# Designs tried in a protein design chat: VH-VL binders against Jasmonate-induced protein homolog. Part 14

Target 1, 185 residues: Jasmonate-induced protein homolog, of Atriplex canescens (Fourwing saltbush) (Calligonum canescens) (p42764)
Amino acid sequence: MASTQAMGMTEQQKKSVDEMVEKATNMGVNVQAQNSAVVSMINQTNVSMTFNENHNWSGSVVGTGYPKSIPTKQSRQFIHQGDAKDGSQGAVVYYGSNANGEPCGWLLAWCAPTNVTPTKPNRVYVDCGAQSKFDTISWDTIKAKLDVGPATTNFTDVDTETTIAAGVTSTGSFASVGAAFGLST

## First folded at step 6 (VH-VL)

Design n04 (framework fv_axatilimab)
Fold by ESMFold2-Fast, scan of step 6:
Structure n04 (fold): chain C 185 residues (1-185), chain A 124 residues (1-124), chain B 107 residues (1-107)
Amino acid sequence: as target 1 above (185 residues)
Amino acid sequence: EVTLKESGPALVKPTQTLTLTCTFSGFSLDTSGVGVGWIRQPPGKALEWLANIYWDDDKYYNPSLKNRLTISKDTSKNQVVLTMTNMDPVDTATYYCAHRDYWSGYDEDAFDIWGQGTMVTVSS
Amino acid sequence: DIQMTQSPSSLSASVGDRVTITCLASQGISNYLAWYQQKPGKAPKLLIYAASSLQSGVPSRFSGSGSGTDYTLTISSLQPEDFATYYCQQYNSYPYTFGGGTKVEIK
């Protein structure tokens, strides 16, 4: 369905998002009661990626939680239930490897306000690079960058040859967040 | 535990409409992530995907045949029905229905369990 | 549509042989690739999904590998029950498409 897609999501990702929403609803999660983010991440690297950490500025993950791993070339999804005041605002960090087998990390942050307005729009912030880059994360710094971020973005770290692209759009019921964790050519 | 079985006419005349029913057990088509597909195989030829239907009534059709195909479900009867209009001798094939589950298997979202198939011959 | 080119179309092999079958997609399919085994008069049976994941109940002599556009099914030591036709299928995008099949015949 169009209503569940972020720009650039594959047909399989869109269907996986639909499935995640229905499964969460069956578990008693009301995705439409307050603004929620349904996040789909695709691993375009050559190895499996593993969940490292998350941060919540508002809201929290629901249902089965964050995927523990994202197999190579596959997507995984989660639902982040926003609060009534500030909506869904969070971040995740996944670890993996670049083309040379060096440890790398990918960071996705999103902001999906409960009431989207021109002054409080949907936003994303992304970063990637050497795994060591994420050993000393300043969440205040990430939040400052997110607060001025666009609805779609990408970043390439030249040193590790890693890339990340992300976007967020409102479907009328929830925010659809898509991210691609990858390698640069 | 999951089983599917196709039923329908063995012989169809050119220009007629084919109606095939897939009756299943061991799962419900109101379960999130679950779908059923139809695949056919002409004698001695490769498999060809026709259509998918999912728990949320979302439908997908092979574009080569879309104007001829309709897929529907009756969750209470554990049935999926495929109709194909304007049958031609080249549509002679064994028709299969198959189970698909996105959730149990973000890993297992291939057609994991197939019916036995039903042979449909189109001739006058 | 994504075209799946499977090779060879047929091969002759003996029990105990290592058999490899290849499947080439006309564009990247992100490991959304399944392999099926079909015996005469029977429905296809799923062997491998997600390019390399072995379906429950399938013998460990079957393995899948590959990425992007280029995928391989390997049977490490062919058994008498393995003489069949094998099909690859992409499920990355609609319409789903199958390879032309590889018939593995007794030598």
Scores: ipSAE 0.006, ipTM 0.501, lowest interface PAE 12.0, mean pLDDT 86

Design n05 (framework fv_potravitug)
Fold by ESMFold2-Fast, scan of step 6:
Structure n05 (fold): chain C 185 residues (1-185), chain A 123 residues (1-123), chain B 108 residues (1-108)
Amino acid sequence: as target 1 above (185 residues)
Amino acid sequence: QVQLQQWGAGLLKPSETLSLTCAVYGGSFSDYYWTWFRQPPGKGLEWIGEIDHSGSTNYNPSLRGRVSISVDTSKKQFSLKLRSVNAADTAVYYCARGDYDFWSGYEYGMDVWGQGTLVTVSS
Amino acid sequence: EIVLTQSPGTLSLSPGERATLSCRASQSVSSDYLAWYQQTPGQAPRLLIYGASSRATGIPDRFSGSGSGTDFTLTISRLEPEDFVVYFCQQYDSSPYTFGPGTKVDIK
């Protein structure tokens, strides 16, 4: 499938997204309405990352759906099927460690509306840092930040030397969301 | 039901490039990751690197400058190239399948292995 | 890198006895990423246990795994003649993935 992908994805992530869409289509998932997000995450840290939690504002993950783990230097994908009115809006949090072995977290939030317009564009919001930052998440606060977020963003937490970059792009059939969870060292 | 068969030249001179190929018979190719390991005579196993069907790689940092793993999805094969070999690269080399759950990403370890290829580096 | 240490290096036992093999990590390893392998001389390793305690397909129930953090154990409840081979632990939590040096189970 000749689809455009989110900015900043590796060439291997783009191939993995295309394969994810094909596998989902074979399972009867309709990704053509632009109300689904295909999310690819790459772990650029030196340890495995583990799924901590998710939040849905609109839509839900396909199947069991969020990768339980992302091994070091590998990517994992999931599909978040949007609802007809508001599309796909959700967030995931993964835990791992920084270069010093300190517990850290990475948060990715995305908004892929059913009908993308100038007033309802694709958006992402990211955050990372010490794991304690994510012990109690105010989802209302995250939603407020996401609602004014850009389509492409990055953030570096100086104290933990962690970084995160993400983007979202409409492909004509679905929204492609890419994220890199990493270290600034 | 799934078998890995590997082949390649086993006798090398210092400075040459090692080239090994592993073919996958039976089962799905795209739902797994594919890994290379080696075991020097009388020593433990060392992980070399891994690749998935899309070509995404992860290498042992100690070998990263010398190692390349590639995949041919249409043939269900993956290959190892290790450049600038020396006597310390003498080992039995193994390919293996890493199993994981596609949806959850949970890792199940290396459940299928190739037969191994003895590689000797000597002048 | 995470260094795995296995003890004892050699375990001398008779058929029918219980074997307890230790694997210690130089730093904490998630139990979800700890595996045990069996290796017969001249053959490729065989997966026994993954995720510290889950038995691989086709592995007899006399094999069990346990542990967390830095300390992991493989137990063979009643040794059979074919069990007198080498056993390796492996972590795949942190890159590079590493193996222990092995424990040889010898017949006495």
Scores: ipSAE 0.013, ipTM 0.574, lowest interface PAE 8.3, mean pLDDT 86

Design n06 (framework fv_potravitug)
Fold by ESMFold2-Fast, scan of step 6:
Structure n06 (fold): chain C 185 residues (1-185), chain A 123 residues (1-123), chain B 108 residues (1-108)
Amino acid sequence: as target 1 above (185 residues)
Amino acid sequence: QVQLQQWGAGLLKPSETLSLTCAVYGGSFSGYYWTWFRQPPGKGLEWIGEIDYSGSTNYNPSLRGRVSISVDTSKKQFSLKLRSVNAADTAVYYCARVDYGDSWGSYDAFDIWGQGTLVTVSS
Amino acid sequence: EIVLTQSPGTLSLSPGERATLSCRASQSVSSSYLAWYQQTPGQAPRLLIYDASSRATGIPDRFSGSGSGTDFTLTISRLEPEDFVVYFCQQYGSSPETFGPGTKVDIK
């Protein structure tokens, strides 16, 4: 069975994470280790979202890889297996559109350390806005922001009327990362 | 039960625009990506790009700038336009369906295909 | 992009024999995201195997796939007359998705 889920996940996202953990375990992937992250993303926009880019600071995606698309009003999940020293630290960028049909992007970064402590906690960093914001990403800048990030966060870009919320939690079996990619209108 | 039927002009001159349409019969149009491939004579397949029912597209980087895929959800059709064709664009063109669910490894394969359209570019 | 190489280019066998077709990737294919397709001349490809070893719906059990990393194999345990066609491998572990050049299975 899957343990405690990330804050802010829908009930359907929690069920999908549980199902993915079970399927991955049956395929020989050790997702019950503390240094694995199971990431669930829900698309709350009016159009489908498409995978654009990822970055790994520690660990790598396993199993089926990153979801190529997230259909409107649906969730998709992936598993990121951390390394023994630094755990799971990575980022994904998805592209879509806002309410006006303008190209937009949503960025989720997470840090799930191998040994979670008060000084080495679970962290997330999020950003969203015009797609052009993500055409040239400084991963060093994102990492610096992630390294001081909270376990739960949200951001709204007023100019594009886009929003993103994310949270990460763990109970010793794995880290659960939940994110909602949405519109502020 | 789901069938893809494609049509469009098969003989082009260099610099013209290729236009092909694919219609989806039976089944749901939403929940899938609708994809274009091509196969030059005697060669393997090349992925061109894909579109979902909301109009979200992905294109092969090698063709980006020349390719456009559009969708007409009311007719359950999607269309390929490829600009500025040359002899290297001579190929059989196929439309196909891909189901990208959140099942562990069960999708990303192309399970239903159109009949193909031979496109010849010559002057 | 990941380049797929298939060997041999042509495989000449008789009905009832075992066929072994190889697909090699220029770099590791993530999560064994590799598919095999069958193509009869003049027809669209037909999906046989996905995720390196999972058989598609309706595909006979004489077809099997195996492999991981850079080396993948399609095996046809006992060739039937309709199996003497072209086979393609495809990776979807990295964008853009790419196909091999094909292996033609010819009758002796």
Scores: ipSAE 0.012, ipTM 0.466, lowest interface PAE 8.3, mean pLDDT 83

Design n07 (framework fv_potravitug)
Fold by ESMFold2-Fast, scan of step 6:
Structure n07 (fold): chain C 185 residues (1-185), chain A 119 residues (1-119), chain B 108 residues (1-108)
Amino acid sequence: as target 1 above (185 residues)
Amino acid sequence: QVQLQQWGAGLLKPSETLSLTCAVYGGSFEGYYWTWFRQPPGKGLEWIGEIDHSGDTNYNPSLRGRVSISVDTSKKQFSLKLRSVNAADTAVYYCAREYSSGWDYFDYWGQGTLVTVSS
Amino acid sequence: EIVLTQSPGTLSLSPGERATLSCRASQSVDSSYLAWYQQTPGQAPRLLIYGASSRATGIPDRFSGSGSGTDFTLTISRLEPEDFVVYFCQQYGSTPWTFGPGTKVDIK
């Protein structure tokens, strides 16, 4: 009966988040610390997507780790446990292809503070486009963009016809982060 | 719930092409990888490759160049072709569903097909 | 590729005894990406454990898994007659997927 609300999440993603929390709890992971983020990603492209890299500003992934692949039209989840001071702040990059079969990447960054306040709100930042865009990432630049980011966002790269949407919200027990990796056409 | 049924050739000569098909009954076909394995008599399992409903494939590098996997999404079937077989290809071949994603474990399996390659 | 080694090759025990089966990886495997399968001769493998320690649906609680890094263990707390079969470990953290050679649990 415990479901999680996050802007942009499908009903199936919400169920999958509940299942992930239950699985992690059974493995001894405490997801009720109020400083963890449960991240759900849905692949709305026509091919499988593969994990490329992550970055941590605060906290680290726990439990079953980052999903290695996200099959077409499916969602995958992970848990990122934040530290007591700054909470969960991280990023992931997945690779896949656009409608033309060109290699593309999708980047999701999130900030879920341990204590959400007007001066320390939940934030997301997203980016997508050609895979080469993510060959060398300036994490300082991403962090600067994340630090002024909204709680919900979307971006479309016209050249590759890729799109990404994301949102983050606090549930009282953990932060729920949802993202959709997709095509604009 | 979910059941996998497989069929195809049993006895082959060296240099021939192995052809096996697996059909999926029950459950969703989209959103999973559908996988082939083999097991030589008395030995462990070897992963051959996988395919999803869109035709995205991944193959074991040791078999790349000889193997192809195809999918017929409307029939919920996927097929294995292994070219230029030799005695080392003698094994029981299994199809299976990859539970979560391309990096996951396998929760449903076909009944297996014994393939013997002999001169 | 990651090579998995299982020991012992054959484990001879009586019904009611505890079985401990080992799986060692040639390089570190995140525990989230290790599975155990049971195989009756002539049949397809059956998933027992995934993520090193999570029981698959329908698997009795006498089966448990543990371990991390390069060393993983499958434990059967009290052997039942149907448990005298072959067990394989599998890693799914790095492609190609690889399996151990198996441990045969044989009746004493």
Scores: ipSAE 0.000, ipTM 0.456, lowest interface PAE 12.4, mean pLDDT 83

Design n08 (framework fv_potravitug)
Fold by ESMFold2-Fast, scan of step 6:
Structure n08 (fold): chain C 185 residues (1-185), chain A 122 residues (1-122), chain B 108 residues (1-108)
Amino acid sequence: as target 1 above (185 residues)
Amino acid sequence: QVQLQQWGAGLLKPSETLSLTCAVYGGSFSDYYWTWFRQPPGKGLEWIGEINHEGSTNYNPSLRGRVSISVDTSKKQFSLKLRSVNAADTAVYYCARGTDYVWGSYEPFDYWGQGTLVTVSS
Amino acid sequence: EIVLTQSPGTLSLSPGERATLSCRASQSVSSTYLAWYQQTPGQAPRLLIYGASSRATGIPDRFSGSGSGTDFTLTISRLEPEDFVVYFCQQYETSPFTFGPGTKVDIK
């Protein structure tokens, strides 16, 4: 459910994207929508979340960069401009807390090819759990999981009672990547 | 332009709690993360953690369980507490201004407080 | 955590000479989110370079940065008397942000 909401952009999210495109343009970056993903994240936890880490397999963040925080019950967006051949492929990790105040992390990885085909589809991979799980990340392992991932997915870590849902949809311009970082309780 | 002024304890005994405060004068408060660093004598800097005006925090895992940072947005002040100190916590502590976004075109830490020497001795 | 190493630990040079300082990262700083700071003993660090090669506001053009991946360099083209201080590199690519141990530029 959360992933369906996250995949669609609200009017507020569209305004944020427009502001990011304007900022990128003012800094000499010509944003190419066909090669780019808009990544929208909603924090459905009870506390603010903070940016911890990113990884790029193809492309890079543009405009304002990665949001350093996602306030509780709010959404934040960024633009990831893809490589011409392989499109946008990246990952982000945000930290926060579960209902018990235990430190937790949420990982979103996406693949939004420039040219979507049956053999090169939109893909996501998600993971969440205790913050210590993300102290050292094997990006090769994440990439292997992403490379066989579906376009829409969710995961619940029963030990921390954390959940994450995500999806990627082609829109005819930007790829729309959405994720909901949440709690199972 | 922007000025950071810090104050707090200078001499502590092992097991005590370090408390330092940093006040921000000039510029925008809500557009930045407010950061603590420390530097043991003769060594490099260590990042402790950061907080924004909304109270969102990020901490160095090496200090996990001992550190907390708080913010008073109305006073434009933020404070560091480090619990259960020992001799290894002896350092000059600095506050600094950081960015709200991770992006190479932004200056990462552009304004710094004057520093506070904290000595932990028995 | 990305560990930064700096070499040499100490450079003994004369005013007017070129200084070349190296910073190596244990992992790729793929976005080049690497900064250089100058520190006079007893004072807070002063930002010189960010994004591996961009000069900070007010920094003289004798300071330049270069590099990518794991290998970064700070160059001071012609040392002035005030440049004989300590220099640190810092990555801000991933949390926790980390600093090198420093290179001291000393007078012969």
Scores: ipSAE 0.013, ipTM 0.548, lowest interface PAE 7.9, mean pLDDT 85

Design n09 (framework fv_danvilostomig_arm2)
Fold by ESMFold2-Fast, scan of step 6:
Structure n09 (fold): chain C 185 residues (1-185), chain A 120 residues (1-120), chain B 109 residues (1-109)
Amino acid sequence: as target 1 above (185 residues)
Amino acid sequence: EVQLVESGGGLVQPGGSLRLSCTASGFTVSDNYMSWVRQAPGKGLEYIGYIYSGDSTAYASWANGRFTISKDNTKNTVDLQMNSLRAEDTAVYYCARDYEWGSYDAFDIWGQGTLVTVSS
Amino acid sequence: ALVMTQSPSSLSASVGDRVTITCQASQGISNYLAWYQQKPGKVPKLLIYAASTLQSGVPSRFSGSGYGTDFTLTISSLQPEDVATYYCQQYDSAPPEYTFGGGTKVEIK
């Protein structure tokens, strides 16, 4: 019995999500409460990525917190527990490097409402590019873009040759958010 | 003034346990990653592990299962519990603040270190 | 396992000399590298992070360079107070895999 999970996730990512949910449940985290988001990020770059910052519009990270880093070609997971009114809505920024060794950033934002409806669906918004793009973030601007975002998306920054793809889907127990931080081929 | 002070070092027999404490002043441990690093006599620096706000911990592979890091936000302290000690654990143990500059981090403040000697 | 190799293990130089210490990573670590100074009997002190960014309060005679696998710490004009062991440290690997180099002992002739 496999969990339904965000599109684009690898089989290893899906196993890692299942393991994180089990571990969190064993430590007393209720992942089903208020449409928690279980977020899995895979680093498809050639170097490790490091957590830079997060932003919460609704809800907060629980359990072991945001992964400090994501090793090259590996995935890391976290759980963001939604609040009763608006569910789980947040963002993370990770830093790393592109193929030319230039500092770059990847931004993932997600919205997993407490009650998913056609007018309040699961949403993602992504961005990537030069690290300097993320030195000063307008969270209001990101929120405005997230609020009209699709359930699956991708973006390529031509200047840095960086890519990001993400998706979100409801599993019946929690929202599964998957993201791939990468480089253009 | 920002400062870290370690305590709890001493002589312990092989197989024994010891708890080190690190007291922070001038900043709050809950706002930072806090790490432990050791240095055997005449040798180099060796990373042990960290604890973060949100109670996330991680350990070097060799330390996992024997060493545990915890914190007390009210007392502003970080502890290192060491179990099943061996002669090769003899070292000066440092508490360090792992300060983050965006995606970059480094140990910007170190305690004075406390000596742990494992000997019979 | 990512290993950091420092060269030389020790060196002696005269006051005013330009001193160069190298650090090599077994795989690419971008610029996720820090340098520390440890004077005899003292605690380590952060000198440089992000391979080339000088920590506040560190004298300008210290500089760092490098990217990927090869890194250099330079002291442009060695002073008596610079007698110390210098360590590089990578933080590209997810904790707990932070790795220090073996250290370079700098002495005055």
Scores: ipSAE 0.000, ipTM 0.467, lowest interface PAE 13.5, mean pLDDT 85

Design n10 (framework fv_danvilostomig_arm2)
Fold by ESMFold2-Fast, scan of step 6:
Structure n10 (fold): chain C 185 residues (1-185), chain A 122 residues (1-122), chain B 109 residues (1-109)
Amino acid sequence: as target 1 above (185 residues)
Amino acid sequence: EVQLVESGGGLVQPGGSLRLSCTASGFTVSSYYMSWVRQAPGKGLEYIGYIYSGGETAYASWANGRFTISKDNTKNTVDLQMNSLRAEDTAVYYCAREDYDFWSGSYGMDVWGQGTLVTVSS
Amino acid sequence: ALVMTQSPSSLSASVGDRVTITCQASQGISDYLAWYQQKPGKVPKLLIYDASTLQSGVPSRFSGSGYGTDFTLTISSLQPEDVATYYCQQSYSTPPDFTFGGGTKVEIK
């Protein structure tokens, strides 16, 4: 039985993931395939966050795409359908502001292989900080970091006082990816 | 530039029919929910219905059975067929693009046409 | 039927004033709310979506807030070009049951 929880997901996020899986199933999307990632993001900052960009190494987003915004203190979800060989590997960048009103960004990257093994585990990589950090992203550098990443991680940028935590779990039919975009104050 | 232009409005007798057309430029209608909204003189906005991708349509209860929305992907147009028109249907009719994310529920009508006036009177 | 009620129906304010417009839903709609501006004789323009996200190109003096049933559109410093009727719209219902509020007419004194 697939778990609807990635490590560190809130109860509200788990419920939202369950509702999204139900909607996808009703539309004929097979989220029970082990090469799909259901991604839940919670905005723990004081302002709304907006989608800036994505990158796909393997697979693609399903349906209408990535949530355009994540309101303050709320969560949003999307489904990323992996390919048969490499599964779901992608990244998203959202923009917002820190406690001082300075423009900031949060980056989540995940790897959910089609066949999870000790040598090909679920992985995440996160980064956050000033928005300018994400004006020019080296996706090759992000991929290299993701490829040796853990299944759960967190990062705090001391200059902007921003933080991000994420995790990924694949316990059956799909990978469950959770991320919290926040402030370290 | 992203634009919508409506045409086909005019004077029609009660019980008559009219077909409005909306021409899109700068984007492809097959990639969006496309909607019609009307506004009676001096009154507020009223949602009529939409068409999406594969031709799926849905209509406000008051419009269902009288109004039909269709599209032509090759011509990049969206049409509104109005039948059994009444004096109460007198309004400016707008075509609009819906930027709608089904999964998150994020929604806004980000592009509107200039509108076309339909007058129903005898 | 999900009904959106706007208040006031009209207001007059001076240039530079802070203006607030309220929109109330008959049931909880989370943050599935957009605000539109319609200047006299012109087409509606999207100002805000997801209750608080400002549309690209919209001046920063506009802001939205609220969640559930109570929503507010604020103009921090009213300008002459802001004379318009403002509408809220809920998208919590599945299309086509999206509902507009009755509008709030903003005029300069």
Scores: ipSAE 0.005, ipTM 0.485, lowest interface PAE 10.6, mean pLDDT 85

Design n11 (framework fv_danvilostomig_arm2)
Fold by ESMFold2-Fast, scan of step 6:
Structure n11 (fold): chain C 185 residues (1-185), chain A 122 residues (1-122), chain B 109 residues (1-109)
Amino acid sequence: as target 1 above (185 residues)
Amino acid sequence: EVQLVESGGGLVQPGGSLRLSCTASGFTFSDNYMSWVRQAPGKGLEYIGYIDSGGSTAYASWANGRFTISKDNTKNTVDLQMNSLRAEDTAVYYCARGGYSSGWTEDYFDYWGQGTLVTVSS
Amino acid sequence: ALVMTQSPSSLSASVGDRVTITCQASQSISTYLAWYQQKPGKVPKLLIYAASTLESGVPSRFSGSGYGTDFTLTISSLQPEDVATYYCQQYNSYPDLYTFGGGTKVEIK
């Protein structure tokens, strides 16, 4: 049975997100990350994905920056260093194609507060679909959705047959974010 | 020993088409970004486009629609198809390999071919 | 459109001199900048990537620095074999990829 927008993650998506969270955790431990979001993304589409843009609500990317591309069936990582007050809150948009060769985009947003509490938890927000959907992004609208978002989420755009799943968890002094960019076909 | 060898250059008339080929050896071709860069006589370097490990392409805005990049992993070749050629397309065309940094492939160029000359003239 | 401005366009210096070449991006490219050396009649050769990482086999007299929009290539003690045109290149930015600077021709006096 095909997964729909209303269903939870597929078993494959759960496995992929968990594996990405583990890769993020290993990277964060190795670099002794603090007050950061360590992000691992896997491209489960049939073509390479290319970095399009980012947005920072608090904090900024460090090191070598955002991966320029994520080759098909491979994963890439980055570290986003949080500020002292609000931690790491940001978003990335990658472009690629669906099964029909139509241009598509995938958006991942995360919130990793400096001090995680039940009222200020780690959050993710995801979106995907036609590339034109991301021509003009309302970052205020994304932020509003992120601010009430869960720690684990997924979305399927039925028109383009694209999917995205993500999760975030605290790991010592940093947050591990895992995401899977994919197709529903 | 990494080697990139371009071929297919020559004289072509305005409005014509030409296909360049680059043969790679000494590395796992399927894992790398491959790019085309040109240089007009006495001028600077100008990026054309790339093809990644999965076969996806991206082009400089001026090249999109006229130039197409493709590859064949079984032959270790990357090709540049050039259409609607103009006098200003006269240049040495280089094939270049993308580099590897911090756990991912990047499109800076760690190895270059010798180049092949394309002359567009009547 | 992202533009890369390289300066100076040419310079002449003596053997042993410190030479500095600058490169400016019209918008931030983080550290996604490479430097290439092209000797007369030869193909370009990678010197530096990620703004400051020296490519294997490149002499230690070459160094790079910078972040965001402002970058420099330094040759600490110019040698005769360093006569070449040097190019910076960004490899970051959507929608235009791989923008090169105009080049700096380095000659011995």
Scores: ipSAE 0.006, ipTM 0.485, lowest interface PAE 12.6, mean pLDDT 86

